# VH-VL binders against q96il0, part 167

Target 1, 167 residues: q96il0
Amino acid sequence: APERGAERRDTAPSGVSRFCPPRKSCHDWIGPPDKYSNLRPVHFYIPENESPLEQKLRKLRQETQEWNQQFWANQNLTFSKEKEEFIHSRLKTKGLGLRTESGQKATLNAEEMADFYKEFLSKNFQKHMYYNRDWYKRNFAITFFMGKVALERIWNKLKQKQKKRSN

## First folded at step 5 (VH-VL)

Design mt34 (framework fv_ebrasodebart)
Fold by ESMFold2-Fast, scan of step 5:
Structure mt34 (fold): chain C 167 residues (1-167), chain A 121 residues (1-121), chain B 108 residues (1-108)
Amino acid sequence: as target 1 above (167 residues)
Amino acid sequence: QIQLVQSGAEVKKPGASVKVSCKASGYSFTSYGISWVRQAPGQGLEWMGWINAYSGWTNYAQKLQGRVTMTTDTSTSTAYMELRSLRSDDTAVYYCARGYHIYDETPFDYWGQGTLVTVSS
Amino acid sequence: QAVLTQPPSVSVSPGQTASITCSGDALGDRYAYWYQQKPGQSPVLVMYYDSERPSGIPERFSASNSGNTATLTISGTQAMDEADYYCQAWDTSSDHVVFGGGTKLTVL
């Protein structure tokens, strides 16, 4: 989904902020935590004359952010769903109702919940391995393209200086 | 409450293209991916690809690479699957299903009702 | 491409236990999923993550995955369980979906 947060919520001066308040940020902007992933999205600053290489880097960083957001949103949702299913299954196995005599939702004790956590972690071990692998691959690719952009900018600056001195 | 509703049956000639829609409701559309699975008459299930509804990332079955395109419209919570250069052996019921794999193995827990695409001259 | 092999058909009497196997290298390190499909209907998820049962699926359904073979077990099989059953896994190298060829369960 496109970032449509045109106006920032933090109107108070932030002495530790990397942003250029009070105007539109001349750098990347960090938004509030996402409801599902609990990660803060980054709005990337787009230069007026973005090169194809710079665009490729920005899109890679945006895509990586979307991948990261989606992974954690899915992980959090799956955890909540499976926790609920586990609790209901165990209560059913014990012959207990989903509600207590006081009308409140029935819960499991810490020892029973420990079984769920162990199962969830074991079940998701391979998924987390794939996530870490691709997290490293993505950061390597981003670093590589950042290097290419830096070299492009150095080359352009050198060309400008050469032209000026040739006059 | 969670539901995937697909577009109606299509009849196409060889060489034509078909675009099937899948409208999702009852959940956060961008929090899940959509997979497409087809089934030729009397045959088994064949996976075609998936799309991440948040990023637009796709992963297509090798044999369909170059002929299939999957897209989403987040404003209408709708996924689309377009298959080009249709052949008679593309005649099948096409299903959308909620589920995909980007480092989280998800089941296909909800399926659309299916869209029959008939390719005949 | 990775392949999942299922027997084409399995027959049981009402009340007996049906066992449907699914074999393939992908099952050695990936989860097994099972879907039930009745004529003219969409597939329905009946088992996931090797042995988990979705809400609404009868307790008669259970499953396991050991080595390269996943097994769907239906205890006290009923006429309503007559359907085609498909196993599914994610391919380790491609993140592509692999379905088994399907097993027709007949309840005589």
Scores: ipSAE 0.000, ipTM 0.470, lowest interface PAE 15.1, mean pLDDT 79

Design mt35 (framework fv_ebrasodebart)
Fold by ESMFold2-Fast, scan of step 5:
Structure mt35 (fold): chain C 167 residues (1-167), chain A 120 residues (1-120), chain B 108 residues (1-108)
Amino acid sequence: as target 1 above (167 residues)
Amino acid sequence: QIQLVQSGAEVKKPGASVKVSCKASGYSFTSYGISWVRQAPGQGLEWMGWINAYSGWTNYAQKLQGRVTMTTDTSTSTAYMELRSLRSDDTAVYYCARPDFYGEKYLDYWGQGTLVTVSS
Amino acid sequence: QAVLTQPPSVSVSPGQTASITCSGDALGDRYAYWYQQKPGQSPVLVMYYDSERPSGIPERFSASNSGNTATLTISGTQAMDEADYYCQAWDTSSDHVVFGGGTKLTVL
């Protein structure tokens, strides 16, 4: 299909927090998918009156996002590398070249690739298990701080209501 | 088993250039960055910059902009840091260290350091 | 630009608690990381993400980050803990890693 304009997916060296929202934005900004992790970064809006607790929550969410992007960028690169090594090894074992006579990249069929996927998943089982553990740990922490922020907001609302009633 | 091994000590004259190497092993080289940090004798740590081993993207400390170049060779899992127009105050131990993919986080593994002495 | 300020030295008796502070605007927005450096050796990461301890670092090491001040705490300080300690943070405004000036911990 015809393309209308291009959006570059080049990753900024200093991470997601470098994405600047439009000049008039007062909301969180969602950027384009990262070239390596294929995840969309979120640039968080910082209110002028952000409390220390709200700042801690935002910082935790930013760091969790960066950790998540790092994990998936690493996983995708590892997958790609090991896939190429597996294909090369299998073609060499069969006595085949890396390229067909037409100059195209030689491929393995789905049945042959199933061996790679099985091995990759088995080999990375502990890594994925630890990722899930840390992902839940981080989300628990975020939920805990979200609860604290909500409680702070309720307390501030009640304090404001008491002050209004005393007038 | 993760290691960063740096090239040996260098003695240079003012105005010369130095190129320090850092060979990585025990991990997927292109899944992380390489940061460079220097330490003058008896002084603290000074961040010089970072390179992304996959993309080749670099970010250099402002005071070194124009004098420093960081590169990688993925075929040998080696990072390089070249510093030009050397002055006596560039005398330092130069470290390579492994940050995250974006170069913003902690440095979990460090090379042994390379002493660069700039003297007449 | 943003700086991280540490006391140049801290002295404690063996078995006492050492506290090393690190202050700067960057710490209000970003996580603190801590390194230990012994003479003639490379720095070693001892704390990350404000308060997390890497595998292999003794339980007597702990840390916190409140407002613009991060604190590294070593309980039951031992002679082997004598070293220079550096804090690190990311400065979003300058797009740079920043290190504290370092604190020499002396165990008397």
Scores: ipSAE 0.000, ipTM 0.481, lowest interface PAE 15.1, mean pLDDT 81

Design mt36 (framework fv_ebrasodebart)
Fold by ESMFold2-Fast, scan of step 5:
Structure mt36 (fold): chain C 167 residues (1-167), chain A 120 residues (1-120), chain B 108 residues (1-108)
Amino acid sequence: as target 1 above (167 residues)
Amino acid sequence: QIQLVQSGAEVKKPGASVKVSCKASGYSFTSYGISWVRQAPGQGLEWMGWINAYSGWTNYAQKLQGRVTMTTDTSTSTAYMELRSLRSDDTAVYYCARGSLIEDTYFDPWGQGTLVTVSS
Amino acid sequence: QAVLTQPPSVSVSPGQTASITCSGDALGDRYAYWYQQKPGQSPVLVMYYDSERPSGIPERFSASNSGNTATLTISGTQAMDEADYYCQAWDTSSDHVVFGGGTKLTVL
């Protein structure tokens, strides 16, 4: 009963948290943003009569989602970690503490933070470029298999029309 | 329970071929790829190649191109690696390991390994 | 052909922090993965996607990848952590997986 109409969080093989839609859903379901990647996961509906080709497409889409989620979860964690290290390093260089006299976290001004963003983007440029390349490769493969599934469905419809015409 | 179970140890003569099997269980076989990695006695890990269990697409290490063939049998959830024209420096433990359907991947789990000894 | 360079051995006393480095051009653009191998056993994934831990791997294991150097760190090293450690990355230029030469961690 808790699973019907309720969110359930599972850990995927990639280590990303997951959610599950209500039982007996007839459509794909989009969940809330993942806390690590900040991306909205899609839970794919599995029809009773799923063809082998449709299953392959669905699994490719699921694997691509998990790969994408894990990439962004790691990038967000790396960004946050390096940002804190940069801030702490700069505050130490200035002889300042990590907290203000009011107990708040000490921060750098926008000009100082711009230096961090430039360094982060620069050193991660190649990694992001290869991510984009792989993302396009994955989307091309998904589009190709979507086309094959569409052709299979068209063929099945034409086969039904031919059978009805013969009768 | 996700598991990869490999065939038993083999002793071969130079010039022979060996075919190692890797039976997968506990997961959807066609949702992952299988990589083959070997380790000569007292040496490090060497990647041999990868097969996409969904498509049958393969990618082999350059030094083994032409000698190695990787296949899958979806009906038995089994991957195979055949190495031909064996030489003494092919003596190694051969591992299969589960990876992604896409290129850049980590390996988890690994099979128990198959010792292939090539001796005169 | 990409090469990943690891120190051949690292020695620590129980409770000390062990640091194992892995350097190579591939790591600047690609994820690092780490495996632990004990004598007579198959490798076990201990870190993936630069800094992620698989379920079942203790929190004392951590890793990073900065520039072209990935680092596996074991805090409060225990006797059970004695093993060979291998790094892995994808070499875009050859379209192949590459492994580091391995590091023997000795806990004495």
Scores: ipSAE 0.000, ipTM 0.482, lowest interface PAE 15.2, mean pLDDT 81

Design mt37 (framework fv_ebrasodebart)
Fold by ESMFold2-Fast, scan of step 5:
Structure mt37 (fold): chain C 167 residues (1-167), chain A 120 residues (1-120), chain B 108 residues (1-108)
Amino acid sequence: as target 1 above (167 residues)
Amino acid sequence: QIQLVQSGAEVKKPGASVKVSCKASGYSFTSYGISWVRQAPGQGLEWMGWINAYSGWTNYAQKLQGRVTMTTDTSTSTAYMELRSLRSDDTAVYYCATGEYFDNQYFDYWGQGTLVTVSS
Amino acid sequence: QAVLTQPPSVSVSPGQTASITCSGDALGDRYAYWYQQKPGQSPVLVMYYDSERPSGIPERFSASNSGNTATLTISGTQAMDEADYYCQAWDTSSDHVVFGGGTKLTVL
């Protein structure tokens, strides 16, 4: 069981990892996997002539990234914590110490670990179902706005070409 | 119907601790996070922190780090916020509010509020 | 931590349009959210995702967010709209929710 101090240290990260993109980049920059979520953060490039629609899309993508990062950071930390607690509990029930006489961490066999995984998945079924629902809703919204931005850019380019042809 | 029902008003002396409860009903308790927001008399809203109702993981406002603890009891669908080492400037109405814990960015349902008075 | 700035008060006559602004660096990267609070009551979410209206909120409420300034607009303001209004955003730098200082809307 984690101690009071360890529990405080195990507080899940609340936001996206900050990193510096390459200087003079004109594109979104993708960073290394986050320590807790194991997902790659994206630093979004802000164009000099960003339209209100482009800003809305960027905010939606940023919001979705932070939501996704927080979900997986919490999920991974919960999994690790519960796995360790399960192992310690089972070793205590067997009258075994946390380490072997050789100094290595004591482990459970594959069958006992399968019990943990089954229980973890069952316990998290509703949570994962709600995550998938929201993930699809967010990605459909992003796709919709990406389509709007693409149409806006195409229309603006067509307007510019028509003016050039008239000259 | 979605409801958050909080415990009653508390009067505490400086240096004491207070623990406010927030009982949720009408939704899957572990599918949403619980945030705590306080409001001093005549003042604005101040965010205190958030708890994942499934995992118990927390994120606290930096100003309150070390003094606040948020917990949940899934069996009773109840969230708790304990604030320690109370000061007179902790006098406020304390609200619990629920937001999607996959998206804890806004709060669509709020408790009725709990007045905590810290007086010497 | 980041600050969201709102005017302390706004006054309008019934039927007029009220506009409440909220400014801060967080709004350039994050969504604005708006809450209405009447005396002795809990806050109520009136606008989310910059410009979306929750079910049950009258159509006269609208909002926008451009650059670092979000605006809540109430068209045809009614006496029942008299309340304190708070904007909210997520501050990425502190990983915290931040609220504006609040605006008292008076309908006279």
Scores: ipSAE 0.006, ipTM 0.513, lowest interface PAE 12.0, mean pLDDT 80

Design mt39 (framework fv_ebrasodebart)
Fold by ESMFold2-Fast, scan of step 5:
Formats: structure tokens, C-alpha cells, sequence
Structure mt39 (fold): chain C 167 residues (1-167), chain A 122 residues (1-122), chain B 108 residues (1-108)
């Protein structure tokens, strides 16, 4: 039989999906979009001879990814909750039920939703500003450590080359 | 000089509320977050929650959800932590501590207030 | 039960190396941070990002994190290093900061 699933997903307490890549991966693996954040996760491969510097980079990348996914999962959940509350409030004001005859959720038209979107964006402007600042800081740090790892690998390559010449 | 100065000791009865203040100076208040950490007599450190000083966004420890509220006043560079429905096991020294301004997942506390002893007794 | 486990006490003679461990699954994927607390005082950050030392912390302090165990090492331990030491990490399962139970370092 074909493999039932190449990945497993669990829901974390934060509301972010967890995933597992194929067990025999020797490289980083990219998964499908997370249910809540709608971002594709990356599982980082852990080599047997990982240096302390490589471990720092991997941890920084993992934490940055989870921070990013958790931010968007929480934003999407907050948006969904406040949107449903707004719709229910407006439908109640109109004297309408929450469901159509077909059992689908009743919705407002785009003109009626404009006020909600404007308010939500305005309310969350500050949060998004600090998200962008932190995102740039994290990516700067990742780039810095990637540079250090690259230099370490070049140095190790040079040591190996020197060792071969000494034989 | 970076400094966090907390309000003085409080004695409260069970069921009361307490509000502790933490005045920051020596840095851009809105560029960092403030965490609250408590320590019962002779016990270890317990994280209570975090607030972004610019946005007012909070993240509270699940155990304290519904009893704790964190706020800031940017005009005075002051953070506040209010704990409601006090119990005898809330007796602790309460610390404010400076950390990352947005997200606590890579969070460490580089500067701490002097602590505020809150005693809950009948 | 405990997310981060530390030994309750460690004793060393002056001038010897003290080693304080902190173990937990979170440490395999998350940074460890270390704090020193002396009686009646606020905690002081002594190590961050597994092995980085803040400005003002003596060079005799070092730390590492390997597998699920973080270690704080104090070389040439002095009487002034006698304190409680706490490790800290982010716990993904609870989505909050967690502290180890603390280790009392005694220098005799």
C-alpha cells in the first residue's frame, strides 16, 4: 500500500498546526500551508555532527518560523472571531436569523462589511508595525548567523584540503 | 541608566484586588515589552504574562487568565499589573521585567524592577 | 511534571568549577536563558541565547545547550557567586515562558 501520510498534524495550544516531515529526510522539508496561519512550514534537518553555531542558527530559524506562524494564526483567529461577532450583531439589528434556509451561515454584503474591515485594520495597525520591526530584526540575525556558518564551513573545507596535502 | 521602579508593598484580604505599578526610565518605553514574574516566599519564579508597551497587546499565563490584567500608560512610561480575586497562595514578590516588545517566544529579561511584596492574609 | 528540571542544590569549593544543568524537551528547539538571584534581590540575567554573556557578567560564566540539556558553568567559583540560579525557556506546548525550579549554589 502507498504511504498513508508523509506528514502528521496536531493543533498546538496557540492554535497553530504542528507538522512532521518524512522521517528519512536529509535536508530541510517544506510542508503544506498551516490551517490557521496559511503559511508553509519548514522542518529543519538536524545533522549528526551539528556544530554549536549550526545549532544556534537552526534554533533561531525554528523560533522565527514558529513566531511568524503564531502571529498569523492568532491574527486570523482574531479576525474570524470579530468578523462573526460583527455579522451576528448586524443580523440581529436587522431582525434576521443567523442561518439561511439551506443551513449556510448568513452573510453581509461588501458595502456592509466595509466598516468592519476599516475598523479592524485601524485597530491592528500598531500590532502590524511591531510585527514588521521584529520580522526585520529576526531576518537580520538569521542572515548574520548564516554568514558565520558559511565561514565555519569554508574554514573546515580548507582544513580538510590542508590535511590531504600533509599526507 | 535603564531602571524599573515598582510601587510599595501591599497587604490585602482574600477576595480583594491588587494593582502594582512599574515605572520605566532610561530607554524608549514603547520599543520594549514588560513581563510580570512572581515568586512566592522560598519558591521559584513564575511567569504571569507580557504586554507590548506601544500596542497594549497582552499574553497571559493560562493559569491566571481571567484574574490578571496588564496595562500601560505611555505618557508616564508606567506598566501596571492588576490581580483580582486574591487567594492566600497569591502571596509573593511581584517583579516587572523588560523584554522583547512584541513576541515572548525568544524572550529574555535584561532588566528587572526591585519587586513588590503582596501579602494576602485574613 | 516539570517542563524544565534543575538539581535543587550544587556545592563547590572556592576556585573550583560549578556546573548547573537544566533539562527539558523544549531546550532541544528553544534557547536557554540563565538568571542569578541573591537573597532579597531581583534576578540578574547572566546568560542568554544558550551561550551569550551580557555586558557586565564576568568571563568565568559560560553556558552551553546540547540535546535537551543546558548547562551553566562557573569557572574559578568565588564566594560572591553563591546564589540561586534559574534557567528559562519558551514552552511551545503551553505557549508561555517557563522557569526551571532553581538550583542553590553553595560555595564552601
Amino acid sequence: as target 1 above (167 residues)
Amino acid sequence: QIQLVQSGAEVKKPGASVKVSCKASGYSFTSYGISWVRQAPGQGLEWMGWINAYSGWTNYAQKLQGRVTMTTDTSTSTAYMELRSLRSDDTAVYYCARGQFYEPSTYYFDYWGQGTLVTVSS
Amino acid sequence: QAVLTQPPSVSVSPGQTASITCSGDALGDRYAYWYQQKPGQSPVLVMYYDSERPSGIPERFSASNSGNTATLTISGTQAMDEADYYCQAWDTSSDHVVFGGGTKLTVL
Scores: ipSAE 0.000, ipTM 0.512, lowest interface PAE 12.1, mean pLDDT 81

Design mt4 (framework fv_ebrasodebart)
Fold by ESMFold2-Fast, scan of step 5:
Structure mt4 (fold): chain C 167 residues (1-167), chain A 120 residues (1-120), chain B 108 residues (1-108)
Amino acid sequence: as target 1 above (167 residues)
Amino acid sequence: QIQLVQSGAEVKKPGASVKVSCKASGYSFTTYGISWVRQAPGQGLEWMGWINAYEGWTNYAQKLQGRVTMTTDTSTSTAYMELRSLRSDDTAVYYCARGEFYDSTYFDYWGQGTLVTVSS
Amino acid sequence: QAVLTQPPSVSVSPGQTASITCSGDALGDRYAYWYQQKPGQSPVLVMYYDSERPSGIPERFSASNSGNTATLTISGTQAMDEADYYCQAWDTSSDHVVFGGGTKLTVL
């Protein structure tokens, strides 16, 4: 059956798409790719009997997803803008127009674009290093809370076993 | 020791602009963001915007879009907030506060505040 | 249009439990954060991630977030706890942080 899709919202200040959580769903729902980050958002299922610990884990995962979306949306926009500026600059230097005779956008060959990619990666190396550090920190926190939730579920099952034995 | 130290109080005329500074110390400046929050006399807290200290990405409150500019100087670990076209209802204590690298979700350290008075 | 709603004031006697609520649709799916502000001072983070207490905050402070209502609880309230308290959450519709209107806690 078709799942209720979360309402997609583009935010003017940040340029990142936002989704409302699904209202009716018995499992996590995967949305369409965000136009800026190219990442698919996950809408998390909320059980009726969600424990405070389970709620904390879900909110942490949601915040981590939003943080990740923001990074990649900004990275992709910066890449696209700088790539277009680089191409325009090089074509102007060669005395060429921005469009071909067929009306398509004029492009540089792979050898010429290699200069741009090298510069972009070098310029953004430290930024990606900081992203990886924070990504590891967030995943450690998520793993820690996943462990706590698992332990809570084991403890509850042990309590049920004891109750069954006493009957 | 993590500290955010802000510039001193300002008195401005309506229509002028003000630029408040916030100098960070005790942590790696470029790995966190800075938010600006203001508080009018006797009123509550109002979020103004956020800036990423590494890339300079900004996200401003819709009410202030077009009047506010946030910048950073990584060489001095200083954030700046400039508010233009000042009105009497801009009279407030302006705080800088440390938040997450990509966007602000909460604020663990706050500056001491800067009183900006707009008087005619 | 208040996104997060708090009572403007709460009064308790010393040693009693104070309860400050914060209500809004965002709280059902986003973390609540709480700040304490004493006159002439900067806000201080007292609770984060709904129910976590920062180092240095007394254990008499606790918080919860259920449905669309977050609650800050101060057990055995002391005169030194008298302050304005603000809740905070992320508002998806405005794509930024929002604060509650604040609650003045009076200990008398």
Scores: ipSAE 0.006, ipTM 0.567, lowest interface PAE 11.0, mean pLDDT 81

Design mt40 (framework fv_ebrasodebart)
Fold by ESMFold2-Fast, scan of step 5:
Structure mt40 (fold): chain C 167 residues (1-167), chain A 120 residues (1-120), chain B 108 residues (1-108)
Amino acid sequence: as target 1 above (167 residues)
Amino acid sequence: QIQLVQSGAEVKKPGASVKVSCKASGYSFTSYGISWVRQAPGQGLEWMGWINAYSGWTNYAQKLQGRVTMTTDTSTSTAYMELRSLRSDDTAVYYCARHEMYDSTIFDYWGQGTLVTVSS
Amino acid sequence: QAVLTQPPSVSVSPGQTASITCSGDALGDRYAYWYQQKPGQSPVLVMYYDSERPSGIPERFSASNSGNTATLTISGTQAMDEADYYCQAWDTSSDHVVFGGGTKLTVL
């Protein structure tokens, strides 16, 4: 049977996966983990009376989610790709096939894989530092806009109280 | 429909700098990286460096370290390569080329090239 | 020192098989990639991951990588295949991709 809210993969392998929210969602919806990033995407509910400030916050949260999805999808795909390349090249060097007799992918022992892990971690160190920097910048911005939205809602509530009082 | 369109040819004096642009279209710019490769007249290909269009992270060839800067403008889907302190042996056709962010080894689409001539 | 070595030229007659080699220690544990460049044009990826062919590249193009030597093979070579061919591999010592010196294929 067709599954409501099922994840869809409509991008290239290095890109981001997509998901379909349940019909007529009235709240934020959390999808299944993305194949590449292993992060659960969030569909943000759009209220009928969304203020421009609330829209800015929602878009910033959506942009941050897309940024996280792209970063981790790329990191996981890079790891997976380079790991397969490393295993393939080492097996080729040994004169071994890429598959076992049972059709499973051939693998290397832990000592041989240690060189790959060391190289991968070293190569990606700066990339992770930039990710952490951008992560903090985005979260500070989100916190700032969350505060502004909270103040707006308090102010609007106070205005409504003033509107209802006599005289 | 995927295209990389580069800026036009330039003639520079030794010691000057040049900035070549590469405008991308037909794909999600921030989902890929851009590498720069040059080719001196009648000679082979030489890798110069790459930039991650999403993070802005760069990696440059050791030979060019300190003279080259790569940048991107996400709002215009454009990559830039600036080479400073030009010498006559920097005369070359400069190419931008696209690669997957998870794999910086496959150059699947190339710009048309920009001839930079350095002469006194 | 050249990291990847290619013969400077190869000549074949139309319909014959052209073989272009690329040699270097890097090819023992790294993938080979091949580009075709016609005069006045940008390079075009013709083979990747040793033996994979991109969409749009004719089936007469094939490649292999054994030991320290990668080979690009063009079966039934046509006049339109006349071009410079460059191999590529990752060089661990420089921590980036390197290109071979290029081979000029002449179809006579």
Scores: ipSAE 0.000, ipTM 0.464, lowest interface PAE 15.7, mean pLDDT 80

Design mt5 (framework fv_ebrasodebart)
Fold by ESMFold2-Fast, scan of step 5:
Structure mt5 (fold): chain C 167 residues (1-167), chain A 120 residues (1-120), chain B 108 residues (1-108)
Amino acid sequence: as target 1 above (167 residues)
Amino acid sequence: QIQLVQSGAEVKKPGASVKVSCKASGYSFTSYGISWVRQAPGQGLEWMGWINAYSGWTNYAQKLQGRVTMTTDTSTSTAYMELRSLRSDDTAVYYCARGEFFDSTYFDYWGQGTLVTVSS
Amino acid sequence: QAVLTQPPSVSVSPGQTASITCSGDALGDRYAYWYQQKPGQSPVLVMYYDSERPSGIPERFSASNSGNTATLTISGTQAMDEADYYCQAWDTSSDHVVFGGGTKLTVL
């Protein structure tokens, strides 16, 4: 599938990498890190006899992965863009050029960059708070459904053993 | 109370542009996204796109790419949707709806709708 | 070109159970969402994340999503439930929201 087209360059970035697991895989597969989010995507296997509870868990995990990928792709792009704008604005206010005498990109010292990081974190505090809140909610839900699926599997194994012994 | 209040009905000629507003109240505007959904008379719902109220980033339905622009004004907690090169089949009620911050998965609050009629 | 298919109409008598189906490939790996729309009014979210009910929606509303088919169920259907119902999902192939064609529920 193509990368983000011209019509999408100014829209929220896609955070999802495309990869192909082995043809006869019966398990979830982990892909390479996404270019934008720097997170590894998981391809979820759908079993032939997936229960409604297992389907609910899988969908929750898939949705959480896509949410997480999009968050970090957007965050990384925003950080990079605002960092570059900050550096350019500070160099302009100092009357300095964008390049050093050696031709390298002009940079700010660690103390000056600390101002940017402090501003970026403060500006994004609510966004990061919402991310953490939703991250905990999603992981709590995933853990809860994982527990339910585990109990269902244990029950089915016990029930199957009982049937085999009874018959 | 969470509310989305939209601008009034518009009548436009083919080839014109329309800009619909959606004023949000009762919640932190920049903590959510706004989606736009339209409905032609007697027809179903059609998603048009989404905008992040904090960053201003957008994602548009592919068939509307190049014709639609979504913006926000944080100072007035207002979202805007502009549709250009109007055709008769753009006649519809246009809704704004509150979605999730990074990407809309569902729409929990809706505006009252704005009827846009495109006729010669 | 992703589609969610709903029956155009469903009729039930008051107090009976109404079932509205929504079918499409997107539902196999994405959540279903349901909206109620009464004439001249905006849509209202009635079910989200396949089977969860928003605060304020009566318990007689329930939903499920199995395979590629989501179902909205209204038990003990009341006259006030008469409306158009739309399902919604995220289409992974286009990375966009898709809606079903809508179902008119008539309570007679």
Scores: ipSAE 0.006, ipTM 0.538, lowest interface PAE 10.8, mean pLDDT 81

